# Ledger of designs, part 4: VHH binders against GDSL esterase/lipase 6 (GLIP6)

Target 1, 339 residues: GDSL esterase/lipase 6 (GLIP6), of Arabidopsis thaliana (Mouse-ear cress) (q9c996)
Amino acid sequence: KSSSTVPAIFTFGDSIFDAGNNHYNKNCTAQADFPPYGSSFFHRPTGRFTNGRTVADFISEFVGLPLQKPFLELQIQILNGTSNFSNGINFASAGSGLLLDTNKFMGVTPIQTQLQQFQTLVEQNLIEKSIIQESLFLLETGSNDIFNYFLPFRAPTLSPDAYVNAMLDQVNKTIDQIYKLGARRIAFFSLGPVGCVPARAMLPNAPTNKCFGKMNVMAKMYNKRLEDIVNIIPTKYPGAIAVFGAVYGITHRFQTYPARYGFSDVSNACCGNGTLGGLMQCGREGYKICNNPNEFLFWDFYHPTEHTYRLMSKALWNGNKNHIRPFNLMALATNKITF

## First folded at step 20 (VHH; from j01 with Y111H)

Design f03
Fold by OpenDDE, fold request of step 23:
Structure f03 (fold): chain B 339 residues (1-339), chain A 126 residues (1-126)
Amino acid sequence: as target 1 above (339 residues)
Amino acid sequence: QVQLVESGGGLVQAGGSLRLSCAASGFTFSSYYMAWFRRAPGKEREFVAAITSSGGYTFYTDSVRGRFTISRDHAKNTVSLQMNSLRPEDTAVYYCAAKEPGWSFLLSTSHAYDYWGQGTRVTVSA
């Protein structure tokens, strides 16, 4: 019988979860380990691509666990004999995707490598199997895959449908792998409206007065099929339960009714410069920063603010079927499932 | 003291070839991405090609893919653009540029580059 709380959280994916893995990777060019990142909560940069906590952090707090450390930090501790995995591990890497080639040149850690890192720990018996089976697994990735599809130097010649299929193939492999390693409580989050990120201002064919519709269509295509995959997990993988976090709908509501959520700007980055605040990374020479990050949906040219992440996390934790389905994270974490 | 000096431009007939070269000095060449941009008459500057610091990855705009090749020589601090099967629409002033490593979406945007050459003119006749 499952306990009322999860003993640990294991997190995979990209910047929505990244707790600072890229910081410990000296070959990675995607960094947020400089001011003013982390200014709102940590009061220092941690490598998180926001002004404070990510969705993974908030979920940890809701569950009542300490924040997970990034795997690469823990790896250093392992070498020093001071490692502690008791509350779980964050394997996420900002800039990474489902496809191996997504931002490969930037030295990001793709989902395949993240999974291998976890597998290695399991095989080395550094994580107890009983803990793994009771732990929460959080997954969110794919936005960088979608965004990169629209880059002007795009190498792939696949149709949008074929491209999304390739992404979903990796999703299936990912679920299969974590299940075999003992995962039984799985939350997979959808993409947000990627076409609305400020960085779209750098795309030659993207509008700046509205979201990039073509990109959002592709994101929705992925999300729809992702949900189908998540829905069959209990049938395909005996003993596993899973939820689909509808992040797109959650974020879209923020954009539609900004005042309800305390937003005054849902288009521009709080921290950056140029059109939409999306032509410069936060913290780089010449950047500008808003007075109140809590009024902005986007922190930098690509990533949400802590306030946005807080709202998302709350919606996922105790929200209804419009936010997360077939049940919410609280139900998943406590094994108190009501349909 | 930073300098990027382009060479190799000129007049060529359609279907012909040119090799552009850019000599870099005054900065740590091996730490920077290098790129070529071009500006055609009456048009805005556009991305042509880029190469990562180590030379392990190259990027091309669609219109030049398969025809142009970007390369770099660390010993000589040079970046080159081999242009084959040239077309009249390739007529432009070609600029060499350098930037620090970063995100993919910054790679093709001119404003992200820290250093620029003066350019070399390429004219392709019909």
Scores: ipSAE 0.863, ipTM 0.926, lowest interface PAE 0.5, mean pLDDT 95
Fold by ESMFold2, last read:
Structure f03 (fold): chain B 339 residues (1-339), chain A 126 residues (1-126)
Amino acid sequence: as target 1 above (339 residues)
Amino acid sequence: QVQLVESGGGLVQAGGSLRLSCAASGFTFSSYYMAWFRRAPGKEREFVAAITSSGGYTFYTDSVRGRFTISRDHAKNTVSLQMNSLRPEDTAVYYCAAKEPGWSFLLSTSHAYDYWGQGTRVTVSA
């Protein structure tokens, strides 16, 4: 009988979750550790790729846990003998993907390395296995893989179908690995409409007056097959329960009904420059910034605003099956599975 | 006083080869990504090739892949473009450019490059 919330959250993926791992990785060229990142909530840069809190931050707040620290910060603290990670760990790295080669030259922490980081902590008995089995596992990844498929300088030889299948092979491996390490409560979020990000303005064949349809078709192909994998988890992995967060549909509602969600702009970056605000990273020399980020879906050339993340997170936390299924994060996080 | 100075352009017959060179000064060469762009008559500047600051990764637009090779020499502060099997459609002014490391999708957009050379003209005759 469940009557309390999960004790910890373990988070894997990319910029929807990254709480500052790239900041602590000096070899990484994908950074947001400078103004005006973080200005709307933290009033300083934290390494988060938005103006305030990410999805991982909001979910931690809804669960009733402190905001997560990035693993690389905790690793420094472990070395100095001052670490406590009983509330969970955030391994996510902005720019990372499912495929090992995705943004490798940028020095990101790929999902395979994130999983190894978690495995090492478990094998060293730095996390109690009973805590792991009661904890929430958050996963979202694949946007960078799909976006990079369309880059003109490293076009893959695989068809879209074969490329998506290669991504899903890693999804299966990821689920298998965390299950073997004790994961039982799994939330895996779909990709949003990655073809709508302002940075598409840099792609030679992408339209700028509408979303890039070819990219979104590929994202939807991945999302459909991801849902099939998530639906099988309870039968394939005894004792595990899982939910599929339908972020694509959630975001599409914001684009369809912008005024209802407080948006006056669902296409342009609040912070950046050039076409769609998508030709320059926020905070670089010559950038422009909108008056009110809360009215914009996108913060910078690639990432949603805090307001958008808040709306996404609320829909995942308390939404119906159109947003998250077979039940929402509140149900997953507040019910314990007795073994 | 940043300078990028291209050289090695000229007239060449289809199927021939040229080697372009770009001498860099006024900045820490080893900390920058380097690229070549080109502008054909009546067209906008377009991406040709890029190389990371370490030289460990190279990138090419599809039309030149397998024919062109970008390289860099940190001792001489130069970046080069070896152009083989040249075609009339390779006729353009070729520009050397430099940027700080960043996101992958910034590699192929001219807006992301901070420093530019004056260009060197390549003409490929039928």
Scores: ipSAE 0.693, ipTM 0.867, lowest interface PAE 1.4, mean pLDDT 92
Fold by ESMFold2, last read:
Structure f03 (fold): chain B 339 residues (1-339), chain A 126 residues (1-126)
Amino acid sequence: as target 1 above (339 residues)
Amino acid sequence: QVQLVESGGGLVQAGGSLRLSCAASGFTFSSYYMAWFRRAPGKEREFVAAITSSGGYTFYTDSVRGRFTISRDHAKNTVSLQMNSLRPEDTAVYYCAAKEPGWSFLLSTSHAYDYWGQGTRVTVSA
């Protein structure tokens, strides 16, 4: 029966989720609130870093909930007395990461601030506690941290292993904090192969005729340890259940079997310019755009197309254990927690 | 009419110092990130340093970190590059560039910069 479906979704992380928070953040320089972003579904910019819907949008649709509003839009509505948090909130900020310094100068909303935003709403009793405990929590973050490790102007201070450990320390803190605030149904998605994004063309030591292997090794190192953390959640946090979304493997299948998924191009940005389309943000003066975004894995220099997000979301929603484990999002979102 | 005009280049012996300056006009200087790029003979243009619109953050390529300092003066609409402990491999034409704020990984790519100066030549003798 419908009474077992989660009533709300609370979403944290970066651009695979950001539904427009950066647009409402006056301090943020990472924006997608201009054409041709949003052209495929919304037919207007929404602040989403893709041509249409994100993963958070598709999961909301699969659950049967409205598309999420960004927290910063809802914050404005609080001042005029019209805000409604009953179906969930999207806190995600494109460009954000696990480490505080990741893209800090760009004014992104780091995961620590996203958590504080949620905590404030809970402490102010603006979200029913019974809703929180029954709701789905979606998390994905870390791609920006790992990509930025390789920027030529970063002053390296940590080995790759130590850097990944610092990222995982924040993962543990994040899970602990949302659990204390009432989270019981947790989905944490792995990183995709971040070394394959077109923007790698800006990195002086990255190859452009193949993915950047050193970066993908770091991503896999993080993903392995992330899965270990997710696997212990039911033991470490009484009453909590959790799933690990294996986005790396899901995306690798798109690259390995492009025609099966309708792709003619799994390397170049549909929208951008220069090598791989990766040297210019979509929509800036001089950009080029492909004929059909549905044939491309990447929309812009960093982000997947709506078509790619749809395929990822379907695999996470009802896929087998190769895609999401120990069970899929449908099972997590529709099963009643028995005491 | 946007103009970026570099000055201060010249011939310097290894170990010496030089200060480059870039005068900006025709746009809202305080709203732009500023950068220096360089092009060595027979090579492509490469990133040297950048500074955010507020001046609150500075960035350097690894080979110049600790030797070069980028700064900006909003009253004079200038950006400067103080180059210390110069090496023969620093020999290049140095270009001032300006871009709107954006993604971090765009700081080091020349394609992301909207406005460019004509360049000033720096030659460092062994």
Scores: ipSAE 0.605, ipTM 0.829, lowest interface PAE 1.8, mean pLDDT 92
Fold by ESMFold2, fold request of step 23:
Structure f03 (fold): chain B 339 residues (1-339), chain A 126 residues (1-126)
Amino acid sequence: as target 1 above (339 residues)
Amino acid sequence: QVQLVESGGGLVQAGGSLRLSCAASGFTFSSYYMAWFRRAPGKEREFVAAITSSGGYTFYTDSVRGRFTISRDHAKNTVSLQMNSLRPEDTAVYYCAAKEPGWSFLLSTSHAYDYWGQGTRVTVSA
């Protein structure tokens, strides 16, 4: 009754959040459960797609909760009678997207399935409704959808505008679904500048001496319309409050002022090989690794370093309205909301 | 020992058809994605087509979509490329390649492929 922070965190989306779900999904071909993933913090692979903690991990620490367990690990623990739901659940799967077909052949857990997993727990009364209504909901997804639009072996039938609208239709369905299941404190993060990831070196039409502008235009189109959707949540969904995490702008500052944030390299993967380090996954035969991941924005060909995630998470937690709006995660999580 | 052996190349007139085959041995064929790449005279090697280990998904570069069909036969450990409506710009040495499953954006990069054949030459005359 007298709580000063949220009791739990429920997390949905992709690799910015995935704490090991893909590892426990034997059908999934997108894996990071081998060295040197996790080497900077856990000193072993955990299935996280970075060298240490993700955004979900840092937000859990800021809230004062233990690092969050992936749903598929908890599912196994339920069979052994050892599961604990008191801190919330992480459903995120690296490689997943808003559109059902995004990376479907890779066996990722799409957002639709993540939502069904949560719904099942609620309908089986495995999570108290009152806990859900006091809890923080974290969402970020769409980078994989937009990157895959530009793959040379795909032939999307939709224009960029129509494709983004299809993505946003799923965003609306997602918000509606979690609200009906009890969500009231919602944080939805924008995409970062996905056209800057090292893996763009594999795209025949992408420049390697600068970010892929066409992809970033599409990401910004999604981000602007996402913000519009988030802004109407308190009006459309009685009792709900929501914040828009402006991850694009946060990441752009790291690229604009690298030394300020401790970066010596904001373009190349610390771990990988080939152009930008973007032509080979970290840990595969012949890979190279940088001396200090804390000086790199990117860990592998697609994902930020732990240091980048730490900086991003801190900006979302206690930043100003340029980072997150209408107020920050600290305000949302501690009931110190000022309108 | 791992071996990929292409066959079926040759000279063909524009508008014609040709079927390439690749016999695989020395690894667990059903666990690998298979692909075709090609190298035209004076150009870099480029991705043509790929097929997942189960055969459930196929992928094509834009210039061949609708004209080429990749398929695999697990009983014979072969992958094939049926090439229809051939054009002079399809002239190249065609290479069979194999890789472990992974990220979608790795399908079209030669660096991601573990095993390669020696190639078979296809010449399409005007």
Scores: ipSAE 0.670, ipTM 0.855, lowest interface PAE 1.5, mean pLDDT 92

Design f03
Fold by ESMFold2, last read:
Structure f03 (fold): chain B 339 residues (1-339), chain A 126 residues (1-126)
Amino acid sequence: as target 1 above (339 residues)
Amino acid sequence: QVQLVESGGGLVQAGGSLRLSCAASGFTFSSYYMAWFRRAPGKEREFVAAITSSGGYTFYTDSVRGRFTISRDHAKNTVSLQMNSLRPEDTAVYYCAAKEPGWSFLLSTSHAYDYWGQGTRVTVSA
């Protein structure tokens, strides 16, 4: 028979992945467990911060695995003796970041805690080491850290350069930790152009007739240095292979050629209210919703639509080196790697 | 039904202090974030300070950080703003506001606040 695909996916990061972890965290104020979230696919709220499937969902489908369940749901099942880890686990928490203070008052699950959750399962022998070594690890984080740098009530003590380096220090620690726990197939995605999200309308120094350039400069700085870290993984970590997903460039194409991708609107939230649809969370009293989310890049004030996530995921799965490198997720997940 | 009533405004010399208070009624005070906004003559309403429902986190605009202190008292259903080292540019009508907990970027945005007081005037001379 042909080469096998990965048996499981372990997912870490923020809202482009969160499959409902925040819902099970009752102290978390970043929620999407109410209508109309999920309405375009699940026909009910699932805790996903979009109108349907996330990137993690699409990648699971492409690999041929069931959609992932959030870790906090599975943790309840462990207590009942009914847990199943055979297809992997999603630890991602919307609003979380690389730095401990990022949205801490909102009760999000920071990347350090997500890693501890994984480590605990490994140390308790709830996941076989051989499964871990053959599994795909998905990581994306940092958008919330960079957006928060520009909040008017923050008093940053670090320059943008130093702040990005602090973020990358945690990236290095994350890679080191998952490698020591058995990770060998690593996909780390760059940030998208966070300065373009509709919620920028709330920032006093951000333009609303164009993206916030200062924020995107900072995101690009992080992305370039992240790529350098990912490129050295095979050298620094024997037996590991890794890919860098260039989400910034993928999203920029959607903004530059909207009609090519079925978009009639790449700036406004489909669901929200006020300037850019960015002054109110989707589903709050007085919200408005567009007729066709598939024509919008953004679902709510901060998050892409399912359609945008589908396009991103396809570009990462079978795209060329402009989108993901040194090879795509299909090659990584199926052991059919060409240089 | 919901009522936010500010008090403590007045005329003060530059370098002086004032303490503003806001009495809240008609909603579950301990479940809401509380904030102070101000409107200077000829300007739009701007964010001054906020405090989480638990009181565990406080936030300030840059121009008042280190000089103003927001606090809350769940027994009296009040939020206070201690204003020290006052400057002429602090002259404004100060408004108390309340919102449900949510995303961090909503803290400083007046659109996100559900309930507002009528304001108390602070005038800083000299």
Scores: ipSAE 0.683, ipTM 0.864, lowest interface PAE 1.5, mean pLDDT 92
Fold by ESMFold2, look of step 20:
Formats: C-alpha cells, structure tokens, sequence
Structure f03 (fold): chain B 339 residues (1-339), chain A 126 residues (1-126)
C-alpha cells in the first residue's frame, strides 16, 4: 500500500497486542523480554509474547503504517524534538484484563490505566484531535479475566454469568471513554478459545486431552454479548462505525482443519515443558522448543505463534462476515464499505 | 547452594494452633515468591498458601482461607505459616517452596517451584 488511509492506529488490550509495554514496566512480572521470544522475525526479544509479530503488528503493516511503539517506551524515552504520535501508539499490556483485580499483583497495566494514558495525551494536546477522529481503534481484552476465574487461589464470588456481565460493564465504559476522546472507527475483537491454551494443564479439573469446555462456554458468553455491544455502536454513538472480529471462530477453523493452515500441532506449546508444554514458561530453565514454530498454533503456554497471528490478522483484514462483521478491517480502514 | 528448612510441626488437638517456620539460605530471599504446599498420606502435594516477594499479596487455597496466615521476614530470611482453628483434614507434611516471580497461574503449581524443603509433619487429632 503506497499511502495509509487511516492516519493512525491506537491499540488497547492484552498480549495479542502488547508490543513491549511490560518490558518497560519494572513492576510487571509478566515478561517475554528474553530468548527465545522474538526469534522468528525480530531475531531478538522485543517484549512481545510470541516468536514474532502480533496481530497489532500485522494490522499496522496491512494499513501501511510503521509497527507501533509501546506507550511506556515513548514515556521513558525523552523525545527532545517534536514528539509525533500521529501514526498511533500501543497501550496494551500482556496479562491485563477488564476487571481491576485481574493479575493486579503481577503489576500489569489494566485497561483503565491504558485509557487514562491515552486520555492524558489527548488532554495535553500531544495528539491532534483531527487525527484521532480519522484513526483506527483496536481493542481486545478479557482472556485473562476468564482464565483467572478458574485459578484455585481466587475463589469465585460471582457466577460465570455475573462475572461476564461485570467484564461487559467495563467494555461499555471503555467504548464511552474512547468515543468522548474522539474515537470514530472502532474494531473490537472477540476472545479466542481460551480454554484451549496449554496453561490449562495447571488448572484443577481442566482436561488435557481436550479443551476446557467450562472456560470456553464462558468465553463464548462474553463474545456473544460483546458482539451485541459492538453492533449498537453506530446507533448509540453518532458518527462512530465499528466492526466485531470473530476471533473465536477464526481460531476454531485452525483447530478443525490444521493441515489447511500449515499446522501439525494445534494443542501443545512449541516452547515450554510438561503436559501440553503448558507447565513452564518458554525460555525458563529446562524449557524445550519445537523445530518449526510455523507448524504450531501455540508458541508458549498461553500465546499463539506468529504464524497463527498472521492467519488471524489476514482473516480480520480482508475476511468475509463469518470472520469479521458487518464488514472487514480493510473496508473500515479505507472507508470502502459495502453491505 | 539453596536450602529451605521447615520447623514447628507436631501434634495438635483439633481447634488448636500451630506456627510453621521456614529458614531460607543460598539465594536472594527478597526477590523470590514463597509458598507452602502439603501432602496428606496417599494424596498428591497440594497448594496451601503463597506470598509475593514484597509481601504485598497473599494467596490461599479455599480450605484454609481465614484460618491460615502466610508471612515473611526479610531480615531473618524466613517465611511462616500461622495455622489456627486446625482440623483433622489439615494433617499432612508441610513443605516450604520458592520460585521467581512470574505469571499468576504458576503460583499454585508445584512444578513451577524451583526450591523445596524436606517438610515438617503436622498431625491434628480429633
């Protein structure tokens, strides 16, 4: 693409997007800033929780913009010249969620703080308002909230239904806040089948020979209600348009038809150890690594490979309504929308 | 050379209290998460409690929440487990364990802990 249609991308959420924010947060214990993270494209650790590029990286490439900088890198770096946030910024923090207590002791940057970081830049006139209104907003969050529901030391105080509703209350607040700050082109991606991640091997009562059904039921409950929220955005928020990225269904096809997508393994982590490769983080003492990450759906105990992210991103960018709706991300970014 | 040495186990009547202690050496104590696990006869080792390196967060399995308190003393390089309102089901060998900080789901997984003590026996009589 010879020139960008949207001038910038502003990204919020968790590890599907995190471009290195956790690395620059000394209080955060969720890190991927060591080998072999980053070995497939960057050939060095970048703080991304995969072997290469994330979904945010691929979307930036498809739009024709530079790969996004994490906000905390920019905040720490002193830009003595004119700061330029005109092509966007990435606020996402791996391990973060919609609920304030999700992974709080790990020192992650919760969505509420990510929104405050963006708000501060807008209020200080560090981002041109006209750029914001023409820019793409990418959001995905909630996997960590749902996974944490099943941790043995976090006794559930809410039913699954009530917990998902609390998550969705924060989704509504997030959309309200970014709209008030100027957002008009919103892409909100659903959760994938979080019950299939290798780390489920650590959970009590989770099966290891199949995905954890209770967790995936909860993820689907969230996804359905999220889609309802996204569908009303154009009506509820004058001037806004939005798309729902159906990541659950996209990922399910990879699991159902692995050979079509180049996968020989859709269950085990390429990098890790123990059952499913899910009992140890990639790169820690005693880890094992697969020969070819491109044949694996999962990179580490919790995260997809770059190859999986590439396939997801292509489906979101130019897929049909089964993948992303009511139109795809290309149409949203170029304003060439057909129904 | 890492060592974790538990003490304070013994025989206690149901409803009573007992305090376990774990002396740590051979690593930077203040940078590690500490935990207690227990193993009852014929059962697998199970998570009891954990405390972050700073001491700012504590975690408990459901059956001990409100009865047990984990704490740490950076000056003495010790972690303690105060066990109140003891029940016969608390009878087990209790193990002290240490790991580096990481993801939340690693806290309750015995495989994630690098260093272990030999254990101290706690017997709670009816």
Amino acid sequence: as target 1 above (339 residues)
Amino acid sequence: QVQLVESGGGLVQAGGSLRLSCAASGFTFSSYYMAWFRRAPGKEREFVAAITSSGGYTFYTDSVRGRFTISRDHAKNTVSLQMNSLRPEDTAVYYCAAKEPGWSFLLSTSHAYDYWGQGTRVTVSA
Scores: ipSAE 0.728, ipTM 0.874, lowest interface PAE 1.2, mean pLDDT 91
Fold by ESMFold2, fold request of step 23:
Structure f03 (fold): chain B 339 residues (1-339), chain A 126 residues (1-126)
Amino acid sequence: as target 1 above (339 residues)
Amino acid sequence: QVQLVESGGGLVQAGGSLRLSCAASGFTFSSYYMAWFRRAPGKEREFVAAITSSGGYTFYTDSVRGRFTISRDHAKNTVSLQMNSLRPEDTAVYYCAAKEPGWSFLLSTSHAYDYWGQGTRVTVSA
């Protein structure tokens, strides 16, 4: 007939998507598989870096698909003679970035490995290319790269401009690789204002009474160039369509109009300790937790609450051109594309 | 009981070298990240260097990179800081610290370290 929704979602990136991959990676030191992570919705830890659902979870629900399984969980099923890829796969790993060295010592699954994991499934005929061409591809990455630029134990060898260009070179490689593997419906989300996360309190040169402006300048530089790359996808890649999710602006509105979105706090972590709640990971000895996570933009020292993710996801799903462009995720996922 | 005991501090002329050592006991040394922090007179404690539990990665604050080397010996349960080309601004009390593995941005944050030594004084004369 005339309208249908995508059959599957393939998800790549970092913690706004990670559904539990780090838990299944024994070498990874970035974990959220302990209380109180997951307490608001799942009522148990799932390895998600928030109190409930991520953006990937909400988009799956809006599309009408079950919540995605992390690839590393499904990989065990393949090795044991059981598997299920019918609604897509989540390859995302919290702490990963575009540059291979970003958090490498933490044992995260870098985006290059996430892409290889997908490629292996396609080459082994575990996912048909015809299904891939009708499926939605979700990508968001780069916050960890930019935050790490400002770590005091890192001596940058590149200017901010050159560092952002190196990140964008990997963006181009990522899009080229998924296109060659069959991707045709691509959603790439911008970075939020990463200079506003509570963990900035650990940076010696970052202010704590306002966002870290230098970091946000770099994030906006990346976002502008990312949008340029996304805009040329339909021209550069025959048959592909793409949208740019303007997460920076979406999140800035939450900070500008907090009461409108149910926030009483847009600066401090609900769960953590120290300045901004940003000096201790949620759930470690001595942590503190707020009364109502739904009133907080941030769950822990780095990550939004479920409520923030829900608001972001709604704006990306059915928002206007200020939120996502040239059209929204609903249009992309349901084959009802208007400009 | 957990103990971290520093040694090797002293008085040295600018341009000289010292080797600090930290003997660890009362915990599974090979499972912990180790670090050195320092506190100069009138200043807050600042990060100097860290080493992962495996010893596979090392990290340095900018002012010491290329001059200081952190290492660990799992057989002796020690972490060391080789300090070369010392400058008067390196004058401080140096502290050994230990934490469980975690996020990268926790490496340089003194509040993230669970165990601390008593410190050893390093004085660098002009």
Scores: ipSAE 0.692, ipTM 0.866, lowest interface PAE 1.4, mean pLDDT 92
Fold by OpenDDE, look of step 21:
Structure f03 (fold): chain B 339 residues (1-339), chain A 126 residues (1-126)
Amino acid sequence: as target 1 above (339 residues)
Amino acid sequence: QVQLVESGGGLVQAGGSLRLSCAASGFTFSSYYMAWFRRAPGKEREFVAAITSSGGYTFYTDSVRGRFTISRDHAKNTVSLQMNSLRPEDTAVYYCAAKEPGWSFLLSTSHAYDYWGQGTRVTVSA
């Protein structure tokens, strides 16, 4: 554990970070609050879409902070006058995206709403400005936007390029908003190879013997442009520093050299059923589960295992420029780097 | 016993209209997503349309968008498919299906649906 000057972590995004917000949203149909989710670490479901800890959780541990509670849990506590935001807040929502319409019918909390939730707390003076300025902001979203682009019932609206641009427009708005609210230490994580998720087996034109290349091309397109946006943050936003987590490359290495990372299966879901384990959600009637989740890259039809998240988090925490750039999370969390 | 019973199929000329109906019983209708699938001769079953539990969202395959409308009536436990501007390629057996709410990518996958009707035949002549 490294000593950190970061007093808190504020996390936004989707299932990569979701600490269980969806669990507290009764109208949300994207749920992981049943066994065997959370079985490896928590020994109970928490609403995290993995067998244990997420990347956000590991980063908290690396920083030396308690795990952040989901905002919706804290919101209940606020009403009771018992809320504590001292270690930060997790606003992430599984299934959410950059675009408002992404999985809207599922009742997920889009990034716009997540940001509004944070803004409201700031405006209500529930979070000190000084804390915000010193805190780490973690953002990861967009995979659901990309995946949904390939759904057969999607209304044709935008070209891939235009669609990605729309996503990035929201990224820019997000950065503007959190900066105005006091964010100065910002980490954006890229998308992984979304085309490799087991759930692709549900798509009419997606291969099952290899990753869906078209989807990965779109993910890479987003990632490239995202990195460009992240790189200009210190120039565009005085006093802010930012890093780009190269999650795609990290994950790709896991797939390329699975034995090096303890994986025996980088294609199938550990928990699920059907082709690639991707035709059924983990924990639903009829699901199957692997003997050792640590040997699998994917936990369920869409999400990585805790082991995958652990490896990813380590790479982001103290990795080199192949993993995260221009510096790593440890540097972002412990030092003020001026360029 | 769960039952989905389709009705409204028949022979229609190209450009004509049909309204299919599905009557549901034996389960909590209001909690389920409802959908229509179809199977044309010599083809696999394909997704046509879906509607969320509340009816707030509807989904369509591209080939029927703008022509077909899915709706549901909670009071009657029915789901309907209004089919306008019918084409010969719309000829198929149409099935009503029900599934629990879930992820978006499950909507168009037949295996995700728990209950099925026996189907109603729609034939569109040229």
Scores: ipSAE 0.814, ipTM 0.905, lowest interface PAE 0.6, mean pLDDT 95

